# Designs tried in a protein design chat: VH-VL binders against q9h9l3. Part 59

Target 1, 176 residues: q9h9l3
Amino acid sequence: PRKMVAIDCEMVGTGPKGHVSSLARCSIVNYNGDVLYDEYILPPCHIVDYRTRWSGIRKQHMVNATPFKIARGQILKILTGKIVVGHAIHNDFKALQYFHPKSLTRDTSHIPPLNRKADCPENATMSLKHLTKKLLNRDIQVGKSGHSSVEDAQATMELYKLVEVEWEEHLARNPP

## First folded at step 21 (VH-VL)

Design Gg18
Fold by ESMFold2, look of step 22:
Structure Gg18 (fold): chain C 176 residues (1-176), chain A 120 residues (1-120), chain B 111 residues (1-111)
Amino acid sequence: as target 1 above (176 residues)
Amino acid sequence: QVQLVQSGAEVKKPGASVKVSCKASGYTFTNYYMHWVRQAPGQGLEWVGWIDPDSGGTFYAQKFEGRVTMTRDTSISTAYMELSRLRSDDTAVYYCARGDYSYGYEFDLWGRGTLVTVSS
Amino acid sequence: QAVLTQPPSVSGAPGQRVTISCTGSSSNIGAGYDVYWYQQLPGTAPKLLIYDNNKRPSGVPDRFSGSKSGTSASLAITGLQAEDEADYYCQSYDISLEAWVFGGGTQLTVL
């Protein structure tokens, strides 16, 4: 069977007025939730807005952060050939400047059986925090110091496991 | 009307540079990558690289690294490709093509192409 | 030279079926990346014909179909017509090159 990992990223504001989202942290966990990668990443351009309240990124994290190009190489090596689970995962791939096979991608923000388990409309885009609270009875992203990408990646994997058998069978019959 | 409109044909000497433009209309310019693809006379299609109009981030095929620069101006929904140190084998039609990054990667909208001729 | 291999030409009589192959490797089609097909009529820009291996955009007749197996893909054209005379390119992504790659193209001649 093909190996599975979950990914989550935190972004900071770059570009004019800090409106561009640039990768500043990435965490990857395996199927059991063990951390395979967790690094602060220095964007290739000037940080205008750390977005600390949501990202958890502070100036001190950037002092010894891994440069984007190097971190990207490390991350892609982990992702290549694997089923990758994420939440609104296209944002993570965009921040990595990366194309992953559609058939190996799982997005917990757009899985109809998962929404149905949460008593949400099947075609709605639901937040990770909301799904985790309803389906795992756990609070994530707690406090004012920002999100933890490790916590979020682990939650994402646990959510996928709730529907994994059903959804993998569906995808086998209905290739994306 | 959803379309990509490219700049006109160019004639250049070896060693010069060329800058081709591609103006998008009828869709949100910053929601799609812009790819550049070239085709030498009587030859096949060759991918040059992409630009993300939202971030300005670029990615170039290895063959063109150091010679190609892709830029954009979001205020006029226009992408640019500049190729420097031109050689006669850079003679080609240069296409811009739109591609999504979220739900599929197909190049579903193409410009009509810009002929760049490099001759001594 | 092309990363994806296509026959340089194929031909068929009107009404017949033709197949155009596209052979990749473990770093592109074999890695799970989808295959896309483009039709290029003489003197025109390429046009998307097949996406995600076997799906047709609106306006593409159902006599065009695609398939993918292992490291290879195939475009089939049934009920061949004179207007099908064109060049056909397959495309995929190669993770080793980090590049979008095309086949060398196939010139279809209708006899």
Scores: ipSAE 0.805, ipTM 0.917, lowest interface PAE 1.1, mean pLDDT 93
Fold by OpenDDE, look of step 22:
Structure Gg18 (fold): chain C 176 residues (1-176), chain A 120 residues (1-120), chain B 111 residues (1-111)
Amino acid sequence: as target 1 above (176 residues)
Amino acid sequence: QVQLVQSGAEVKKPGASVKVSCKASGYTFTNYYMHWVRQAPGQGLEWVGWIDPDSGGTFYAQKFEGRVTMTRDTSISTAYMELSRLRSDDTAVYYCARGDYSYGYEFDLWGRGTLVTVSS
Amino acid sequence: QAVLTQPPSVSGAPGQRVTISCTGSSSNIGAGYDVYWYQQLPGTAPKLLIYDNNKRPSGVPDRFSGSKSGTSASLAITGLQAEDEADYYCQSYDISLEAWVFGGGTQLTVL
């Protein structure tokens, strides 16, 4: 089987009114939850809204942040050829301006068996926070300091591992 | 109905610029990438680039970097492709095409195309 | 030259089965990226015919089928009809080029 990694990204607001979501942090963990990548990233455009309450990003984090183009290259190098696990992962790929093969993508926000385990409707879109609490009995994204992309990536991987066998078998019979 | 309506044919001189528009209707404009694909007369399809109407982010094929600019006006659900420093080999039908980025990547909706002719 | 390789032309009689090949590489089809097929009737825009290797959009007859194996893909048309006369393009994503790439196109003639 292919190597598996989990990814989570944090975005800040750029553009005239800060409505553009730009990548500002990316965290990647391996199957065991070990951090493979965790960098603050400098968007190509001026940051208008750090969205700190949600992103955890502050101005000081951008002082030595990795330029977007460089970070993107580093991240793509890690992701290429891997099974990539994420929650609402299309947003992460979008922020990276990246296309990952669908067959190598695992989105924990769209795994019916995972929702079933959490006593949620199979076709509902549940938050990472909710699923983590229900299935791992762990609180993430607490406080007002913003999210931790490392914590979120680790939680995402752990959630997927709960349904990995069943879901991989399902995908083998029903390729996306 | 769901459709993409493109601007009319253009005739340009070499060295000039052309700006083609693509108006989307019948769906949420910002939920899909807008791709641009061109086709020279009697030739195959060539991908030019895409724009994310939500963020305004763009990604161009290397061949067109520095010469193409893609923009959008979300208020009127319209995407634009501007190609500068036109050459005769830029003569082609230019298509806008909707492409999903979340659940699929297929170009499932196409405009009728805009013929751009570059001639002296 | 197109990144994906297709035969320039194929032909068949009504009712016959024809196949159109699409040969890629390890950086696109072989990298796990799905293959898409488009039909372009004369004087019209391309139309999505097959997505995700073998799925048909609504309105596409089941006589059209797609398959993928290794670095190649194939479009099969059974029960060939006169209306199938068109150009067919395969499409995928190339990670090395970071670009969406098309085949050179195949002109299908119904004899």
Scores: ipSAE 0.929, ipTM 0.957, lowest interface PAE 0.5, mean pLDDT 96

Design Gg7
Fold by ESMFold2, look of step 22:
Structure Gg7 (fold): chain C 176 residues (1-176), chain A 120 residues (1-120), chain B 111 residues (1-111)
Amino acid sequence: as target 1 above (176 residues)
Amino acid sequence: QVQLVQSGAEVKKPGASVKVSCKASGYTFTNYYMHWVRQAPGQGLEWVGWIDPDSGGTFYAQKFEGRVTMTRDTSISTAYMELSRLRSDDTAVYYCARSDYSYGYEFDLWGRGTLVTVSS
Amino acid sequence: QAVLTQPPSVSGAPGQRVTISCTGSSSNIGAGYDVYWYQQLPGTAPKLLIYDNSNRPSGVPDRFSGSKSGTSASLAITGLQAEDEADYYCQSYDISLEAWVFGGGTQLTVL
């Protein structure tokens, strides 16, 4: 069987008025939730808005952060050839300037069986926080210091496991 | 009407630069990557690189690194590709093409192409 | 020496079936990346025919079909028509090059 990892990223605001999302933290966990990668990342351009309330990124985190180009190389080495699980994962790949095979991508924000288990409309886009509370009886993204990408990646993997057998069989019958 | 409209043909001498434009209409310019693909006379398609019009971020094929610059102006929904230090084997039709970044990577919309001729 | 290998030409009579192969490697098709097919009529830009290995955009006839297996892909055209005379290109992504890559193209002649 192909190896599986989960990824979550935190973004800061760059570009005009800080509206562009640039990668500032990335966490990757294996199937068992063990941390494979967790680094603060320095964007190649000026940070306009740290977005700390959501990102958890503060100026001090950037002092020793890994430059984007180096971090990207490390991250891609881990992702290549693996099934990658995430929540709204296209935002993470976009921030990485990366194309992952569609057949190896799992997005917990768009899995109908997962929504069904949460008693949500099957085609609705549900937040990670909401799904995690409903299905794992766990509160994530709590407190006043922003999200933890480690916590979020671990939650994302646990959510996927709830539907893994059904969804993998569905994808095998309906290959892209 | 969803379309990509490219600038007109160019004739250049070796060592010069060329800048080709690609104007998008009928869709949200910043929601799609813009790719550049070239085709030398009688030959196949060759990918040059992409620009993300939202961020301005770019990624170039190794062959063109150091000679190509891709930019955009979001106020007029226009992408640009500039190729410098031209040589005769840069003679080609240069196409722009868009792709989604969510889950579909297909190049579903192409410009008509811009012929760039390099000779002296 | 295109990254993806296609036959340079294929021929068929009207009404026949033809196939066009596209052979990649472990760094592109074999790594799980999808295959896309484009038709290029003489003097025109490429047009998307097949995406995600086997899907047709709206307006593409169902006589065009695609498949992928291992490191290779195939485009099939049934009920061949004179208007199908064109060049055909396969495309995928190569993770080692970090580049979108095309086949060398196949010239289809309708007899």
Scores: ipSAE 0.793, ipTM 0.915, lowest interface PAE 1.1, mean pLDDT 93
Fold by OpenDDE, look of step 22:
Structure Gg7 (fold): chain C 176 residues (1-176), chain A 120 residues (1-120), chain B 111 residues (1-111)
Amino acid sequence: as target 1 above (176 residues)
Amino acid sequence: QVQLVQSGAEVKKPGASVKVSCKASGYTFTNYYMHWVRQAPGQGLEWVGWIDPDSGGTFYAQKFEGRVTMTRDTSISTAYMELSRLRSDDTAVYYCARSDYSYGYEFDLWGRGTLVTVSS
Amino acid sequence: QAVLTQPPSVSGAPGQRVTISCTGSSSNIGAGYDVYWYQQLPGTAPKLLIYDNSNRPSGVPDRFSGSKSGTSASLAITGLQAEDEADYYCQSYDISLEAWVFGGGTQLTVL
């Protein structure tokens, strides 16, 4: 079977009013939760809103941040050929200006068996925080310091592992 | 109605620039990538690049790097493709087409195309 | 020249079955990227025919079917009709080029 990694990204606001979401941090963990990549990333455009409350990103993190183009290359090298697990992962791929094969993508925000385990409607979009609390009895994204992309990536991987066997069998019978 | 409406045919001289527009309607403009694909007379389809109308981010085929510029005006749900330093082999019908950036990579909506003729 | 290889032309009589092949490589179809098919009638824009290898959008008859295996894909048309005369293009994404790529196109003639 292919190697599996989980990804989570944090975005800041760029553009005239800070409405554009730009990649500012990316974390990638392996199947065991070990960190493979965790870098602050410098967007190509001026940051207008750090969105610190949510992103955890501060101005000081951008001082030695990896330029976007370089970071993108590093990240793509890790993701290529892997099964990539994420939560609402389309946002991460969008921020990376990257297309990952659908057959190699696992989005924990769109896995009916996972929602079922959490006593949620199968077709509902639940937050990572909610699913993590419900299924792992763990609190993430707490406090006022913002999200930890490493913590979120690890939680995402652990959630997927709860339904991995069932979901992989389902995908094998029903390829996207 | 969901549709893409493109600007009219253009005739240009070699070395000139052309800017083609594509106005989207019937859907949320910023929820889809806008691709540009061209087709020379009697030839196949060739991907030029895409723009993310939400961020303004662009990605061009290597062949067109330095010569193509894609932009958008979200206020009027319009995407633009400008091709500079035109050559005779740039003569083609240029299409805009949308794709979902989430998980729908297919080009499910196309404009009718804009003929750009480059001749001396 | 095209990254994906298609036969330049295929033909069939009404009611027959025809197939159009699309051969890629390890950097596109073989990398796991899905194949898409488009139909282009004379003088018109391409129309989505098949997405995600084998799915039909609404309005596409079930006599059109797509499949994918290894580094190749195939479009099958059963019960061929006169209205099927058109150009057909396969499409995928190439990770090495970081580009969306098309086949060279296949002209289908209904005899």
Scores: ipSAE 0.924, ipTM 0.953, lowest interface PAE 0.5, mean pLDDT 96

Design Gg9
Fold by OpenDDE, look of step 21:
Structure Gg9 (fold): chain C 176 residues (1-176), chain A 120 residues (1-120), chain B 111 residues (1-111)
Amino acid sequence: as target 1 above (176 residues)
Amino acid sequence: QVQLVQSGAEVKKPGASVKVSCKASGYTFTNYYMHWVRQAPGQGLEWVGWIDPDSGGTFYAQKFEGRVTMTRDTSISTAYMELSRLRSDDTAVYYCARGDYSYGYEFDLWGRGTLVTVSS
Amino acid sequence: QAVLTQPPSVSGAPGQRVTISCTGSSSNIGAGYEVYWYQQLPGTAPKLLIYDNSNRPSGVPDRFSGSKSGTSASLAITGLQAEDEADYYCQSYDISLEAWVFGGGTQLTVL
């Protein structure tokens, strides 16, 4: 069995109207929730909207932030060859300009058994916050201070662990 | 109809630049990456790079880094590929092809190609 | 030259079964990346034939099948027809190159 990591990224707004989502923080945890990576990342373009309420990113965090290209390299080294767990994870990969093998990707926003366990419609897209509350009885992303990507990554991993056996068996029988 | 319409054939001299366009229709332009692939006469397919029409972000094959520029105009759902400092070995049919980033990476829609001929 | 290795040509008679191999490495197919296949008829653009190793898009006959194992993939065509005469390309992603990569292409001739 391959090693498993969970990833969560925070994005800020760049571009003329701040509509472009650019990576500004990335957190990666292992199966046990230990932090493997947690860095603020400097986008290549000027930040127009820090989206602080959601991202938790502030201007001060960018002062010593890791340049995107460098951070990307560091992150890719960690992800390569791993089963990567995330919530709506394709947004993270997109922000990283990265392609991860589909067979090695686990998106907790698209796992019907997980939704079922949370008494949600299997084909619905539920938020990480909702699933975490329902299944882990834990509150994440509280307040207006923004998200913690470490916390979110840990929650994502814990959620996946709840359905890991069932889902891995499903995937084995039904490869993408 | 879902399709990619590319600009017409180009004839260029060595050292010149060429800009090929690819207009998307029948789908949401910003929901797919736009890849560029070229094929020299009698040769195989070669990936050049991709652009994310949503963000404008680009990623080029190392071979073309510094010489290729991909852009897009979302208002007209058009992607552009510009290749500079043209050489004779740049002579090829250049294809645009859409590829998803969330559901599937496959290049499921292709333009008909644009022949770029580089000759003295 | 091509990162993925294909036989330059294969041939078969109508009704026969032919296979086209696609050999990669630990940095692409062997790294878990899916394999895609494209059919290119003479004078036309490539057309998606197989995605995610073994899936057929709508409109692709079930005569076409794909498989993947280890660092290699294979395209099988059963009940070969004259219309199958074309070039076939495998594709994957190479993490070392950080690039989408193609095979060299295989010319299929129907005898």
Scores: ipSAE 0.925, ipTM 0.956, lowest interface PAE 0.5, mean pLDDT 96
Fold by ESMFold2, look of step 22:
Structure Gg9 (fold): chain C 176 residues (1-176), chain A 120 residues (1-120), chain B 111 residues (1-111)
Amino acid sequence: as target 1 above (176 residues)
Amino acid sequence: QVQLVQSGAEVKKPGASVKVSCKASGYTFTNYYMHWVRQAPGQGLEWVGWIDPDSGGTFYAQKFEGRVTMTRDTSISTAYMELSRLRSDDTAVYYCARGDYSYGYEFDLWGRGTLVTVSS
Amino acid sequence: QAVLTQPPSVSGAPGQRVTISCTGSSSNIGAGYEVYWYQQLPGTAPKLLIYDNSNRPSGVPDRFSGSKSGTSASLAITGLQAEDEADYYCQSYDISLEAWVFGGGTQLTVL
């Protein structure tokens, strides 16, 4: 079977008024939650807004950050050929300028059985923080110092495991 | 009406440049990638590259690197493709096509194409 | 040489079934990338016919169907009609080239 990884990215604001989201950190974990990749990434354009309250990114993180093109190459080598789990994962792929097979993509923000286990509306988009609290009895993203992409990637993998058997069987039973 | 309106046909000599425009209407221009695809007379479709109108980020097929530049003007919802150092084998219809990046990757909306003729 | 290989032509009589193949490799269809099909009527731009291997956009009749297996995909057209006479292109993504790739196209003739 294909290997499975989970990804989470943190973005900073670039472009006019800092409205463009640019990749500044990426963390990838394996099925067991072991860290395969965790790097601060220097965007190719000027950072206007570090968005630190949510991103956890500060100026000092950028001093030795890996340039975007190099980091992207490293990340794509890890993701290629794998089932990739994330939360609202299209934002992560867009920031990477990357196309992953949809059949190998798992988005914990769009899995109805996961919402049902959390006693949430099945078609609602739930935050990672909320699902993690409800289903894993853990608090993530605590305080106002920003998110940890390692913590978030690990939580995302744990959440997927709760529905993995059911959801993978669902996907297998519903071929094109 | 949701549509992509492209600039008119162009005739160029070898070594010149051409800039084709693609104006989007009826949808949020910055929410979709814009792809460029060309078709030489009697030939198939060939992907040239994409631009993300939101960030201005671009990605070009290797064959066109160094000769193609894709830009956009978000104030008029218009994407551009410029191809330089034209050769006779660049004669083709150039299409813009809208592509999703969040659900599927299909090109669900196409312009009518712009014929670029390069003749010596 | 096209990364995705299609037969250059197929033909069928009205009411018949035709199948158009699309053969890729381990760096595109075989890597799990979805297959898309486009219909190009004479003198017009391509139009999306099938997305994500087998799904039909609104307005595409169910006599058009797509499938994918291994490194290959197939478009089937049943109940063939004169208006189906067109060129058909498959498309996928190739991770080694980092490029969207099209098949060479298949000219369907309705006899």
Scores: ipSAE 0.804, ipTM 0.909, lowest interface PAE 1.0, mean pLDDT 92

Design Mc1
Fold by OpenDDE, look of step 22:
Structure Mc1 (fold): chain C 176 residues (1-176), chain A 120 residues (1-120), chain B 108 residues (1-108)
Amino acid sequence: as target 1 above (176 residues)
Amino acid sequence: EVQLLESGGGLVQTGGSLRLSCAASGFTFSNYAMTWVRQAPGKGLEWVSSITYDSDFTDYADSVKGRFTISRDNSQNTLYLQMNSLRAEDTAVYYCAKARRAVAGPFDYWGQGTLVTVSS
Amino acid sequence: EIVLTQSPGTLSLSPGERATLSCRASQSVTSRYLAWYQQKPGQAPRLLIYGASTRATGIPDRFSGSGSGTDFTLTISRLEPEDFAVYYCQQYYSSPYTFGQGTKVEIK
């Protein structure tokens, strides 16, 4: 069955000099692109750098943000047992302090058939923005307002769907 | 238009069983968590049970845990509540309620309810 | 569990007056997870406010919600005849998803 979701997270900087990436927003969509989850999340540590240009996160978003531990519980209820699609998804899982089984993970930044379809080197790491433009003829992450995690999650799912059949067959023959 | 229609309520003896149904329409049923809330005659609202959009997780009030089972059939847009070992204190109007999100959320739509009466 | 205590139990007012309803939580609740419902006799509850301050679809501007932490408030700026009902607060922050005991707004 297509028990599949796509996830995208936005992170802010915490810790010394803001070098620690902490979860500040998480968006999850289903196979059809419908939003299952979209919340601002309050990190357990003081935010040093909102990284607004990239994350889209502002101080006002944290006023009533969901505490990390609560958000993590909610998110895990959605991810558990499902195929989880993301772009450079290891960053999302790291920020979430959760590691999904590799066999149930799909990282669109590491799918050679997807790169091939986009006329990119198969072993190159391409950005979500580039792949989305090339394969979906859609502009994402435009402007200076930061990323939209919902938009990015939806784009990620749509990209994966382009190579789903081929990639799932490949994985079946070559289990991770 | 979102519609929720409960059915299956009625009179049952203590220790008996009853199965409630809730027919949903007007929204993508499979994208939202569903909930049962009950209200005893002249009393307030009491959360009974919730189920996530894909049935992977269920939750129950302590008062009904072990006796009630929530389930759903997304292909039929139907929510169920199997009630076993019914007690007098289970007498209430049972409402089917839609959550605003897949896992949980406020209940943005309610059915009109179905009355369950448990007698000795 | 999080216990929600509403006050007053009954509020007697006249049409046109301002109604202020309180909901106090036994522990801190993130405002995003606090809701208010209206229930009229013989009817199902109706969502009024969610996220402590966001009006549900179709809810008139005279209804507003505020608060944070453990103290939340529902305000009806000018009571209309159809506003006389029972109001419940509810948290969906953590299971069990508890309701307050309700406040009855009745006509004076």
Scores: ipSAE 0.720, ipTM 0.900, lowest interface PAE 0.9, mean pLDDT 95
Fold by ESMFold2, look of step 22:
Formats: C-alpha cells, sequence, structure tokens
Structure Mc1 (fold): chain C 176 residues (1-176), chain A 120 residues (1-120), chain B 108 residues (1-108)
C-alpha cells in the first residue's frame, strides 16, 4: 500500500480586513507520528491579522520563516504520491494552493465510522479537539497560546488509524 | 548512534562506471533525505546529488547530470550513487550525508567517505 | 545558482583569539537555509551551525552564527587548539545546494 502522511496547517489573515487565510505553519508526520516537516512560513502578502489565539503565530515567528514559494515546493515533494490525512483538509490544500487527488485524500472531519465511534451523528462535522478527547482521551489545543500543528497532525493520524481498515475497504468498494 | 558507511570506491578508467553504496544505521532511514557530497584532493566541498526520503524527487549538480544516478533502498537502509561515463574531474572523496528532514539540508551526519580515482 | 564567497581565504590566529569568518551569497538566502561546517584534515565535515545561528547538537557555545540575506558570519569567541580547521558555509535554500570555497583557520 501507498505511504500515508498526516498534515496540519496554521493560517493567518491577509488581504482586505484580514479575511484571506494564508499559510503560516505546516507540519507533516508519517504513519508512526514522526515529524517529516515542521516550518513557519512567510505568506507572500502582508499579514493583517496573526489570529494568534487560534494559530499560535506571532510576529517573531515570521522573522526567519520560510518564504511561501519555497515552503510549498518542500511540502509538495513530501505529499506527492501519498495518502494524505488531515482534518477539514480542504482548508489546508487551499492554503497550499494545491489539489491533491481525491482518491489519496482522507479527511477525519468527514468519516462516518469515526463519528460513530465518537457517539456523534454520522454526518456531523466534529472538531479535531472533540474527536481527540472522545476517542484518544487526550486534550489538545490547550490554553490560549494557539494550536500546535505538530500535535494536531499527530492526533489526526491516530484518529485515522482507529478506522483505517474499515474506511480503506469502504473506499476500495466505493471509489471516488 | 547514527552511522553512515560508504563503500564501492576505487580506481577506474575514464569512461568507466562505479557504484557507491552508503549503509545507514542508528536512525529511521526512510524519514530523511540523503545526499552525496564530494571533495577533490586539496579542494573544497561540492554538492553532487540529493534524494528525498521516499525517492520521489532527485536533484543533481550540473557537472554530473545525465551521468550519475542517486537512488535509495529504504528496506535495506542503503543509499546508492551510480556513476557512469567517469571523467578525471570526478576524482574525489565521496561523502554520504543525512539531512535533518525529509527534504535536502541541513546535513547533520556524514560518513567517512570513499575515494574514487579516475585515471586517463 | 547561488555562489557563496568566503573571506578571508586563510585566517592565521593564536589560541585564545576571536575568529570571524564571512560568507557572502550572490543572491538572498533566508537565515533558515544557511549552514556552517568544520573539517579537520583527513576527516569528514561536521555540522556546526544551521539556520544561520542555531548550534547543532554537541557544538560548544564558543561557536556562534549570525547574518541574513546575503551576509553571514561565523564567530569563534576564543579559539581552542582543536578549532584550527577549514570552515565551509553552505546554502540549502535552492538547488544546487552550493558550498563556499572554505576559510582555513590556522595557528599563527
Amino acid sequence: as target 1 above (176 residues)
Amino acid sequence: EVQLLESGGGLVQTGGSLRLSCAASGFTFSNYAMTWVRQAPGKGLEWVSSITYDSDFTDYADSVKGRFTISRDNSQNTLYLQMNSLRAEDTAVYYCAKARRAVAGPFDYWGQGTLVTVSS
Amino acid sequence: EIVLTQSPGTLSLSPGERATLSCRASQSVTSRYLAWYQQKPGQAPRLLIYGASTRATGIPDRFSGSGSGTDFTLTISRLEPEDFAVYYCQQYYSSPYTFGQGTKVEIK
């Protein structure tokens, strides 16, 4: 089977009134949770809103951050040809300005068996924090200092493993 | 303890071929990019080639492009450099080096090197 | 291609003195993608500094790096006998991942 990685990104606000979400950190882990990539990334546009409460990104992180074009090239070299797992992963791909093949994409926010294990409605969109607490008995994203994309990517991979056999079989029977 | 051990160097004639190997241990080989760097006698360091953790992307110095092929076998924890159409200027000590991440650089562990001598 | 030019070519100093080594890039490189290596005769290079200023594991604090953009500096605050070696800078910003030509630090 194909190699599997999990990704999580943190975004800051750019564009008019800070409404555009631009990539400012990206973490990628392998199946075992080992870190393959973890970099702060400088958006190509002026940062209007660091969104620090959620993103954990502060001005000091941007001083020596990797320029977006360079970071994107590095990230895509890791993701290409892989099954990529994420939570609400469309937002991560949008921030990367990238389209990963749907057949190689796994989104823990939209896996009915995972919701069922969490005793949640199968079609509900559950937060990563809530799924992780319910299914892994772990608290992530603790406090007001923002999220850790490494922590979140690792949690996302562990959540997927809970349903991996069932969901991979489902996808084989029901190709996207 | 990270260890990198190069082998396969030796004396070869111009136009010949040689395959270098680098046996890796002490780390999860398949998580890291690998590189070859060479040093001609009395000269500085020259980057030769790098390969991503999964082999999906490779890069080469212009001086070796089309003649050298980097590859890796993650099941055997081994990095390779196939060197074809060798020239006198390819004479160098060839070092195997491990990147700190899944893509090239920085290179935190180096082997002891293997000498390649190309005679006319 | 990004050319790295090191100066001076040779730096002749006594133990206890401060060494300052320069690396200049032909085009801008972020500080995250500049490394310094030490090489003693007959040995493989050793990573000293990466990200322009971050010491690698086990590197003494007398080694420090600074700089950004095109100008980077390695400083050895007080030379010890084991510090007399050749030093190389390298950029890993974009391929080809070029090295500087080296600065030899030798005993006066």
Scores: ipSAE 0.453, ipTM 0.831, lowest interface PAE 3.4, mean pLDDT 92

